# Ledger of designs, part 17: miniprotein binders against Serine/threonine-protein phosphatase CPPED1 (CPPED1)

Target 1, 314 residues: Serine/threonine-protein phosphatase CPPED1 (CPPED1), of Homo sapiens (Human) (q9brf8)
Amino acid sequence: MSAAEAGGVFHRARGRTLAAFPAEKESEWKGPFYFILGADPQFGLIKAWSTGDCDNGGDEWEQEIRLTEQAVQAINKLNPKPKFFVLCGDLIHAMPGKPWRTEQTEDLKRVLRAVDRAIPLVLVSGNHDIGNTPTAETVEEFCRTWGDDYFSFWVGGVLFLVLNSQFYENPSKCPSLKQAQDQWLDEQLSIARQRHCQHAIVFQHIPLFLESIDEDDDYYFNLSKSTRKKLADKFIHAGVKVVFSGHYHRNAGGTYQNLDMVVSSAIGCQLGRDPHGLRVVVVTAEKIVHRYYSLDELSEKGIEDDLMDLIKKK
Key: E = the ipSAE of ESMFold2; O = the ipSAE of OpenDDE; V2 = 0.75 times the mean of E and O plus 0.25 times the DockQ between their complexes.

## First folded at step 10 (miniprotein)

Design n4 (from m4 with L59F; at its last look DockQ between E and O 0.60; V2 from the best seeds 0.66)
Fold by OpenDDE base, look of step 10:
Formats: C-alpha cells, sequence, structure tokens
Structure n4 (fold): chain B 314 residues (1-314), chain A 80 residues (1-80)
C-alpha cells in the first residue's frame, strides 16, 4: 500500500512532477502506448444550466456523477490499461469562494477514487478550478486539493507538460506565479530539446485556438492572438507536436505548422452535438493518433482494432 | 446581475435566421433568458443570467457563430 492509499489521497503532482512516473525509468522510448483524455467533468454545470440559479440548488450534479462514473468504469475495463487518465480542467463548476465547491470537490474525489490504481491521474486546472483571474490563494487551494497546477512527467521517452493556462489568460493578480511558470516552461522545453525526447505533448485547459491560429479573439474559449502566437511559436521551436485542451465542451481543433491543437469535448455538459465522451490517444514512435469515443461506445466496444494494433506493434 | 447586449448585422435574411436559431439553441443549452429583436438587417440579442460565466460562454459562442456566418458583430456588456 503506497502512503497515498492510506490517506485516501490521490497521487498528486508534487515538486513540479508526477511521482507515478519516475523520470529515470521513463526517459527512453520503450514502444507504443496510449492514454485516456477527458475534459470538463465540471460537477454542477448541468444544474447551473437547468435552474439558472447557482445559489439555491441541492445535490443537483447527479448527472455529472453518473457520466464520470461511466467514464471511470469504461477506463477500468480497458485492456491493456492506459498509461494514465488526464482530466483537462474544469473539474468542478463552483469557482473559488462559491457555494457547493466543497461538496462538488468531494463528490468528484469519490468518483475518481474508483479509477484503477494502476492508472495514474493527471489533473489540469481550469478557470472554474482556480478562477478566471487566479490569485496566490486560489492556486494554493488547487495545489492542496489536486496537486501542482503545472508540472512535467515522462512516459517512455515522451515529455508531458501540464500548464496552468489561466496564467496566460489573466495573470494580473499573480504576475510572479506566471513568471515562475514561464521560467519553468523554458527550462522544461530546453531539457526536452537537449535530451531528444521522442515527443513533447502539452496539456492545458484553455485552447490556443479552436480552428485557426489567426482566428479572432472570442474573449472566452481561445487565448488572445498575441498570447497564442507566442506560445505556439515557443512550442513549435521546442518540438511540441500536440496541445490537448478542453474548456469548449465541443470537439474542435486545427493545425499551425507542425503543431496540432486538439480541443476535446466534455465528460460533463455538452455545448454542441458531441456525445459525452473520452479521447483515446495512441503514441507511437512516429506519430500521435487520437480518437474521441462516446462513453457508451467505449464502455460497450472498447478501443477499435486499428488503434489497438498500433499499441500492440513493437 | 450581468446583461449582455449583442448587435448582429448581416446582408442575408437567411444568415440572420440562422443566427437567431443558434442563439435560441445556446440559450436553451445554458438555461439563459434571452430577448431577441429583429429590425431589418440587424438582430439584437439581450442575454440575462445570474452566473456571469454562463453569460460569457453564451456571448462567446454567439459571436463566433455570427462571425463564421459572415455577420458583423457589435457588443456591449453591462454590469449592474
Amino acid sequence: as target 1 above (314 residues)
Amino acid sequence: SMKVKIEIRADSPETLEEVIEYVKEIAEILGLKVEITREGDTVRVEIEGVDPELLRMAFSLIIREARRLGAKVEFRIEKE
């Protein structure tokens, strides 16, 4: 029993890394693998939506509980097991200091405790988790609850970077924390380049863009033109091939040069026509392949043979 | 309370109808109260809600769709 099992506490990111993946063992390519990506379980959004009254509702995130339980059950049935399960932010709906935040947090923790212990959780912070304008206090609360807001880990020679995208959206209340992430990111990208990582992959809640690097600012779902361009150019220069995000509650994305921006739809509330679902991401030596599955499809059929064949090929 | 006002102008009546339908869809999906007024080539949308995040989401979705359809968008956010 790991020390984390005894306290009912997830293996949280600490010291800007995830201890579930010892870097010494994961620095070299060992063959194809896959992981599962979810986004926006966002416990309480469907309620906030249905009532228009965020303040007076009871235990009304039961649908998000059921959807996330179905996701966990689907993931636990997968064979071989995914290397990890990443949640790309908006874990709960209640922003810092808002009603029901504690209850939503405890319910999500309860659901996520059912994930197979051999499948590490990778938790990304969204705007609901740390606020649109994060503070030192809201970041500290997140870190205490879920683990580090930004960190890196290695799996089979692939570098994974988890970023706090709220530092790119509005750092006005925490400019020193943003600067610390910027410095840390530059160091991580330098390491990736020096060590010749097989791939570098970024997770962040807010997309760089939904369709194009040149799209207009929409003031919520994308980063500003100036910010997204600087980040995209930095990522491309470092050899980052894919950025995964949530926040949009729809499948979207596009390419900028050799950078793939993948926006994955929600486990929770849907803002479009996509089903509730998860993304399967297959990592091979040469390419990253991903496909969105409905919770029903993944639960009933598992991973399709074409993707499974990519994972099994040595 | 927050109120969002969006003015959408398009040369095609069909584009304005598509925008109106989309606004209704988003309002239903987000449980928001919307008032839609059509005057000639212009659609005015007023969105009211108690959750400023839902209003921001609705606003962003509506302006993206209107722009995608080739409409001109002007907006004002009023904080009461």
Scores: ipSAE 0.780, ipTM 0.917, lowest interface PAE 0.6, mean pLDDT 92
Fold by ESMFold2, look of step 10:
Structure n4 (fold): chain B 314 residues (1-314), chain A 80 residues (1-80)
Amino acid sequence: as target 1 above (314 residues)
Amino acid sequence: SMKVKIEIRADSPETLEEVIEYVKEIAEILGLKVEITREGDTVRVEIEGVDPELLRMAFSLIIREARRLGAKVEFRIEKE
């Protein structure tokens, strides 16, 4: 990796870490702080969904460009600045090998370059970024373009884990890559237990569940019941309190024991009635508080006073 | 093309009607071929489309909505 690839707002994760947040400076509690979560800009889906052609119908994405520009502008107005902006997968619509993928990627890069330099970008892989059945080649392409598909980093004594959730959905073409993530994850969860982190937080594209741990499998939007329970139990044992996801293009979630599953709606195409939006996530010493804002609301009024009071608390 | 056959059962006629309207909405938006048959407490839906990915998303949305409304759902995926 070159030093130029690690600069600017595109701090591409390398070596399973993120250079924007050096661990030696971030290992102690330094809150409160907040970050912004977006999901599913997915340049191309609005037209593909309305056309009924996922592979060839997503040939226009001007609407997603304008929505994502609006999101960037809203974030850039925030004061104090958020610690980072995380995009929780499905960055573009075209899957590996499909038409328009290069053009969608280049347009998203251009839009994201406008994010304030003081706000690092954290990128999570989604099924459209890596494919429904990833291979070593599709993972390599993602990593070359956006950085590592799984990694961890510290902010103010909080451990953040970014997972490639497609390995839990379908690892059949890349079993060794899944095994490497499994081993790495167990090591990171062990670190979380040993340090007694202030909090531990997971980002992954595919939610564990949308309403409850016991819900039936839906074969697309949630992880299978056996898989999600095994993961949730590992997270709970290690003290992880919340998982943030996208993928559903609707706000959703629930609680399993002491673990919150938070599913955030889309910047881009909506599959329900939520407005296009972003989630403000405030981290205090005691708790993690979050709220979904429409792009219009956030741009016009900023963050509501109750959340700002938590952010400014000493 | 791919075909999905969904059988939806509920005691409440209001639930079945809400599911039927949701299926029609999804099919209209996506231009999917749909056949809906109702017999007593059972609605049978056949959905056909040329794009397997969008069809998978559509049937997942449909079965999830039906379950949310309290219906019981069975389905089959057929390659034609």
Scores: ipSAE 0.570, ipTM 0.837, lowest interface PAE 1.5, mean pLDDT 89
ESMFold2 (binder alone), look of step 10: mean pLDDT 82; pTM 0.789

Design n5 (from m4 with K33T V50K; at its last look DockQ between E and O 0.73; V2 from the best seeds 0.00; counts 0 for: pae E 1.7 > 1.5)
Fold by OpenDDE base, look of step 10:
Structure n5 (fold): chain B 314 residues (1-314), chain A 80 residues (1-80)
Amino acid sequence: as target 1 above (314 residues)
Amino acid sequence: SMKVKIEIRADSPETLEEVIEYVKEIAEILGLTVEITREGDTVRVEIEGKDPELLRMALSLIIREARRLGAKVEFRIEKE
């Protein structure tokens, strides 16, 4: 099915689902598949960091355009095609009500329109997309621009849950919206258990943790100890095997009671030594395997044979 | 404007030096101006900037690294 709506716009999540994956067709296991995960294209950040001036920074994002175009080109060359391309938040740098937000949004939409129409986009909200302290207005703007801030979809018997993690960070200005997501999530996790999904996978921008469930609060890159523990225990009880996140602009992660927390580095600005890149995620009946690739590696060599063999084994 | 003040204490001079080097690295990556003062077993870091997000990122990175190295960290955020 085409990922593009009439007028060259991608299909947005609506009604808490993604219409590109009809649940009736995707509720049963059909064999191995893979998807591509990116994070933090964050148009405008590289210049903001280089200048340290947020008032005058973020007015140039040509490098992020080039990096994201390279990512799209690499994805479009992949054979077989990935089932979808997920962006784990911080789509743009300009927060709600900040300068250049419209221009950054339009440029990212332009770049993303070049993704092959057979590859649906899955868009996760970050703190730059909806603010650190989201409001009804900032969530509405996001939903109008990119689609639902939280939703679920099925692919080959695997349940995918996209969450708004800012509701876990600071719901003080939108407690009713947080409560609505909490209720919705409990319903989705119940459905996953009842239907015996092959796997359940979560996408959210802010990591539960970077290294350990017991790590100290760092007040930015991880959720609070109390929040992360409640979420992790809820996910484990429902049979969620992996949570994918961005936000850190570095590869990181750890495990807690068979829950894999995967923090993927950015397409855009790097805070560490990781290259600009994408994560290939292979889903088999038994396991989820993932590997980070630089944009150059993925563009030049594609997916390595060991991962391709997992995808081709019926 | 936002100002972040960090106080880092460690028993080892080598740990304090590693923290100082890391603070400089993060400041360079983020384009931030930092003032670093060493007094005995304590390093004080002051970061000023107009972007509160960059300051929060820098603070978090510094806290994580200092704790990883076994240092004690105290911090204060001052908002104008």
Scores: ipSAE 0.700, ipTM 0.894, lowest interface PAE 0.8, mean pLDDT 92
Fold by ESMFold2, look of step 10:
Structure n5 (fold): chain B 314 residues (1-314), chain A 80 residues (1-80)
Amino acid sequence: as target 1 above (314 residues)
Amino acid sequence: SMKVKIEIRADSPETLEEVIEYVKEIAEILGLTVEITREGDTVRVEIEGKDPELLRMALSLIIREARRLGAKVEFRIEKE
């Protein structure tokens, strides 16, 4: 069923799976295909970075609404349609328990309702969605609102893993939840290693690293050196080819052995010179090819011919 | 509110100047108040704001840029 036909904005991930892509229908290679990755719409952040009269009321995230509407319209014009649209965390700005969180959530749901019914949504939790120090309560709130915080699904013979990366940053108030994800992840990676899946791909909000596995800790944008190395080694052993993340509000990335770390810039507020944008990710039998587009470029010109050729190959 | 204190040291005046300009840019983008003092080979930065996440982002960005330019960096986070 499409997100609209399920009676809501989207199918929520439940039971550690996504019903939009039943495994029995998606376990065989059916590529090439592509998907769209966005990150950090983060309704409310632009206002937090400026001074103004927030106390007397008004639309405090109007710019993020307009940018995300532009993203949705650009996606809806794409032909052929992408297999799914993934939002790679920090859906809204207000942390659990903070003012405006409900209103930001309602507005984002309204904007996402306009996504073409044939394009399922994949939602990844970020630190603002779950809190920097998640608890069982904050995780449960996220799951009620958006669906499971970690899960897997198949598309055309490719295994996709969605991780709650905040458990790698600070699990101190939810150690049992981290332990559950660790066990589940080991099981999923074992499946990836044993089965001849075409590719395995990870989505998580916090990047392993921004440039190099050996870089120094920056205490916010990357995972600690010991943590990221352990996780990267597990991914590589299982044959995971790429991790996609947001969080940095800039394009970044690098390669560690056979693993690519891809950090995608924001739909919302920018911390650098990148335009507001989306990443087109093309999956072929042999490789995963991706390119970041500004919202304007994608809307005006669509996907460039070289990527379209890969999408339509065979 | 939260306050972040950063101390950046470099032999090159050019490096310190580039760090100062970067700190001003980040503070402007993030809507943070900043105070910058330079004494010899050392730049001291105090950044203050009401949203702890913006302060953590600013700290991390400044640390990364200072290191890229070859400076030594020390910092401390204070809650008010």
Scores: ipSAE 0.521, ipTM 0.823, lowest interface PAE 1.7, mean pLDDT 88
ESMFold2 (binder alone), look of step 10: mean pLDDT 85; pTM 0.828

## First folded at step 12 (miniprotein)

Design x1 (at its last look DockQ between E and O 0.91; V2 from the best seeds 0.72)
Fold by ESMFold2, look of step 12:
Structure x1 (fold): chain B 314 residues (1-314), chain A 88 residues (1-88)
Amino acid sequence: as target 1 above (314 residues)
Amino acid sequence: SMKVKIEIRADSPETLEEIIEYVKEIAEILGLKVEITREGDTVRVEIEGVDWELLRMALSLIIREARRLGAKVEFRIEVDGYKIERTE
């Protein structure tokens, strides 16, 4: 029996780890390897935006189903297979307690069930998945549905950290949960500093910044200046190389010292002119190289030769 | 009801026109009702609705674009009976 069948449709994170990647098998460098990052499939968003009513307007999501099916088909064609597929938050549109949340969830689960069983899923919580002001109850619902909201795992000697970034935006109704993540994160960053990992990489839905660590607060898409600087400095001290995020529905990012902030555009609805797409992320012993592909481009042409050469040690 | 009022000032008429076009694009994408007025070097944008998430997102997108173009931005957020105000 596969791990997916034993744990339902997905390898759900439990106990602050992911069973798909047992640490005893993944703690030593085994690269190069790559993974696929998607963000914001957000079933229901296109209709909700078109009607100006996020609470009640998201009653159709056929377009997001089609786009996410297209993404899954593109991923399933890839050879060699990616080590995992991470969805970087806003899995569905309806927030906790809103109409159609159950139906959107079941449809996304159905679509994701078509991902090749050899490719584990990594699911990151976004503001729509746990609410803009999360509570113990909304976090618990997410965990029952998708698995832990924050956790870590190893792949080929690389430590991956998945964070619930809504705790950095608005922990006002769950301060003890934020405190628990803070303590856990300090422990994980201590592990990263011990240099037993080749790289350390963070996934979180809300980006630290969109262009520059010194940019002004925008009150929605970036974390506040004091918060993002504190986090970035902790990440840099621990040797974290890159943070991957969604949320902006546009490609963006920049570098602060030796930390890259990479904001990836959406599978679902776009706020700019980027195509619906996925990001290919290649991990070598020396560096992390990534590129955003449209769904059509990836499906028709696969991964470009220069990235494939890195994957195959050419 | 909730309302966001944004005041944008720039020396360049071309900058103000670009911002107006952007505001219209964002409003269309997000399905929001907007009113735009221009007085000399100032554009005033009023966005109204009941969907706080969309209003906050629109505000963020507009102030980021205006700042990118070098404009000065002030804004005010009003929820029925409550007023939240921030100047940049």
Scores: ipSAE 0.625, ipTM 0.830, lowest interface PAE 1.3, mean pLDDT 89
Fold by OpenDDE base, look of step 12:
Structure x1 (fold): chain B 314 residues (1-314), chain A 88 residues (1-88)
Amino acid sequence: as target 1 above (314 residues)
Amino acid sequence: SMKVKIEIRADSPETLEEIIEYVKEIAEILGLKVEITREGDTVRVEIEGVDWELLRMALSLIIREARRLGAKVEFRIEVDGYKIERTE
């Protein structure tokens, strides 16, 4: 354990990887495991929506603090411990340069510091984190605050890819950064093929689609038809089986060929009827199984026996 | 002020009613001011907001729901005097 691990600071992704998972130790399948996926803690959103002012209305976030603290407590009680806890973007509500961004960031960091040190954090950037139209400056701020905006790591022979989906949404102010991610992704997918990874899994904030690869563009919650198709085909060709996303504040998803698009609802504000919650994702040699839990269900009951049995099977 | 104007045409009154209720629900969740007018087979929705983010969300949700129900959608976005019109 390096001296930096002892300091209670969560490990940030750096050098396009997460040091918490040394590739040399994690390149081979070692049996089933699970991780927890959250999305959209988005401190400030509840108040912002209540006022109808997204940019300036997010001046209170005590509810999101309580929800995220409950999530952390639920995660910390899990036995066996999850391999990691991923947050699929919109960490805070205040976009770059907007009011309360610093305070929301500090409060989220405070809450996340309570995650058990044995559970690495995987932080994905959302449109609120880096802006709808990211710039070099907004990406740099994110990287300084949370770690790399895109990176990969291995867990038990499974390749995990964290992507900056804003580069697919609107790269107009940072075309070189998009290009760099595209090149990096191609390299990572090539490595995955060469190494015969057990699975490849993608995390990105904006869904490819909510229900179908062929759905029409909705101008906010999905990527454009052309972009989503290119990405999906690239992922499928590389053996990516699942893409996890947030952004929709509802559970949604669909399949395209052998690719599962999983849209997970929020820890924070809900746009639909889903409870505040987390997704348990069980990874076996053959399949990936996932289930959404309310914070209350996960806190009170933990993981259901059927999923636990999958984790315990060697 | 930013405004989104949506015109939705459906083949049944029941579909229009369902869309109207959905629009109200979304407006409530997002804290947006909405005006809804029904004329024959057409519902006109005017959403007023102070930021583009909420308007885009509302527009997206309404369009998705209308399409899901088989309705035709046209919309116009008005931002600081700029008008963007799209027909689907």
Scores: ipSAE 0.690, ipTM 0.875, lowest interface PAE 0.9, mean pLDDT 92
ESMFold2 (binder alone), look of step 12: mean pLDDT 79; pTM 0.755

Design x2 (at its last look DockQ between E and O 0.87; V2 from the best seeds 0.00; counts 0 for: other shape alone 5.368 > 2.5)
Fold by ESMFold2, look of step 12:
Structure x2 (fold): chain B 314 residues (1-314), chain A 88 residues (1-88)
Amino acid sequence: as target 1 above (314 residues)
Amino acid sequence: SMKVKIEIRADSPETLEEIIEYVKEIAEILGLKVEITREGDTVRVEIEGVDWELLRMALSLIIREARRLGAKVEFRIEVNGWTLERKE
């Protein structure tokens, strides 16, 4: 590890890959396995929303710290250990250039240091992490802080793709960066086809859709109809079966042909009736099975027997 | 400041009441000022704030819920008295 990584306690994605999972060890099926997905810890959010001032209202985040610590403690108690813990965007609340961003970042880094060292972190960029209209400068800041904004890695013969979905929402200030991701993504999808991976899975912050590929655009929580159909068709053609997202602060999703869109609710603040929680995702040779747990439920009862049976099969 | 004006129409009084309660809940969560009036089969919602992100979130949530319940929805977005967008 470099001296820069000594202050960060986790492997950062670099060079469009994640060193925690060397491809030479992970390219062949070695399942079943599972991972934990969280979204939107978003330190600063609760106060900013309660004051009605997203830019300047988030001057405290003690509740988000406690919720995220609870999530980490629940994950650390799991046995067998999950293969990784993915945070599906909006890591902190303050957007680039807004107050308290540095302090929120340092507090989240401190909380994440408590994740069991045997459980690698996978970090996905959200609109609050890189801005609603990203620039080369805001992307560079994210990459310096958390690692690459898009990359791929293999676990047990499954190809995972992490995408910067803000390039699909508003690339107007960074069209060359969007083009670079598009070219990279086409190459990765081609590799998925050529190697016939067991499964292919996408993580991105902004969902393709919340209920149906044909739903109306809402400009905030989903991608535009033309954009999401183009992406979904590319994913389906390459054999991607599932997209996992956050952003909505509610559980949602649906199926388009062979592709599942799974929207997971928040660790932080909810926009519905879901409890603060995490999603357990089990990968078998045949299927991908997932379930959302409240933080209390997961820490008190662990993973339910039907999912544990799938994890322990063979 | 920005205003979002939403007009919601449904035949069922129970549907309109459910939408009104949802609007109040969203406004509370997002710290937004809201005014709600009901005239016959129509509910008019005015949401005011200085924060564009929160207003867009509220608009999206309210429209989606109203449509899920079978209501017809029209809205407009005004910035300092100028209309930026009007949709059905």
Scores: ipSAE 0.678, ipTM 0.850, lowest interface PAE 1.2, mean pLDDT 90
Fold by OpenDDE base, look of step 12:
Structure x2 (fold): chain B 314 residues (1-314), chain A 88 residues (1-88)
Amino acid sequence: as target 1 above (314 residues)
Amino acid sequence: SMKVKIEIRADSPETLEEIIEYVKEIAEILGLKVEITREGDTVRVEIEGVDWELLRMALSLIIREARRLGAKVEFRIEVNGWTLERKE
């Protein structure tokens, strides 16, 4: 534990990695583990939707605070502890330059400081975090606030890739930054192949697709058909087995060949009938198993025995 | 003001009714004003909002649902009375 870990400051990704997981210690498979995935705490969204004003309506977020605090409490009670807690984007509602961005950011940071220090945070950027059309300035602000917008880390021989999916959505204002991520990703995927990683897992905010690789473009919740196909093929060729995302505020997903696309519903505002919740992701030598829990279920009952048995099996 | 106008055609009244109910649900969730008109095999939806984000979300959801149900969808986006985009 670094001296900074003792101070209640979460470790930010820097240098395209997460120092909480030293690569030298995490390059080999050591047995099953699990992590928690949340998405879209998105402080301010509930109020914004209630007013029908996305840009200016997010002036209250007490409910999102309570929901995220409940999530943190549920996570902190888990035994054994998850390896990390990942938030798959839309951390706050206020887009770059919009009202309440600072206050929402500060409140989310306050809530996240209550996560057990033994559970590193993995923060993914969403379209609300960096904007629908990111710029060098919005990316820099995100990096300063939360850490690197894309990075990799190892846990027990598994490679985790965090991507900035806004570079796939609309890189028109930052084509050089997109190119840098593309190059970096190719390098990381090459390393993963060379090192024979046990698994490779991707986190990105915007889903490749919600149900099928061949689904039509819906203009918001999925990447374009051409982009998603290129990415999916790249991931498959590199041995990526699962892509996790948020953005949809509903549980969804599908498979393309051996690639599982998992869209996880929100901690915050729901767009469908899913409860506020978190996804438990169990990583074994052979498979990745995941299940969505409501905040209440996870808080009251913890992880179900069938998943717990997978985690405890040596 | 921003408006999205969606024209949805389906082969059954039941499909149109399902789409109408879905549009209402989405409009309620997103806090958007909607006008729904049914004419024969066609439903016309006008969504009014103050920002593109919510309108795009609503449009996306409605298009997905309509297509899932086998309906044909056309839409246009209007800003201050001007058509910016039309897709079939």
Scores: ipSAE 0.730, ipTM 0.894, lowest interface PAE 0.8, mean pLDDT 93
ESMFold2 (binder alone), look of step 12: mean pLDDT 77; pTM 0.748

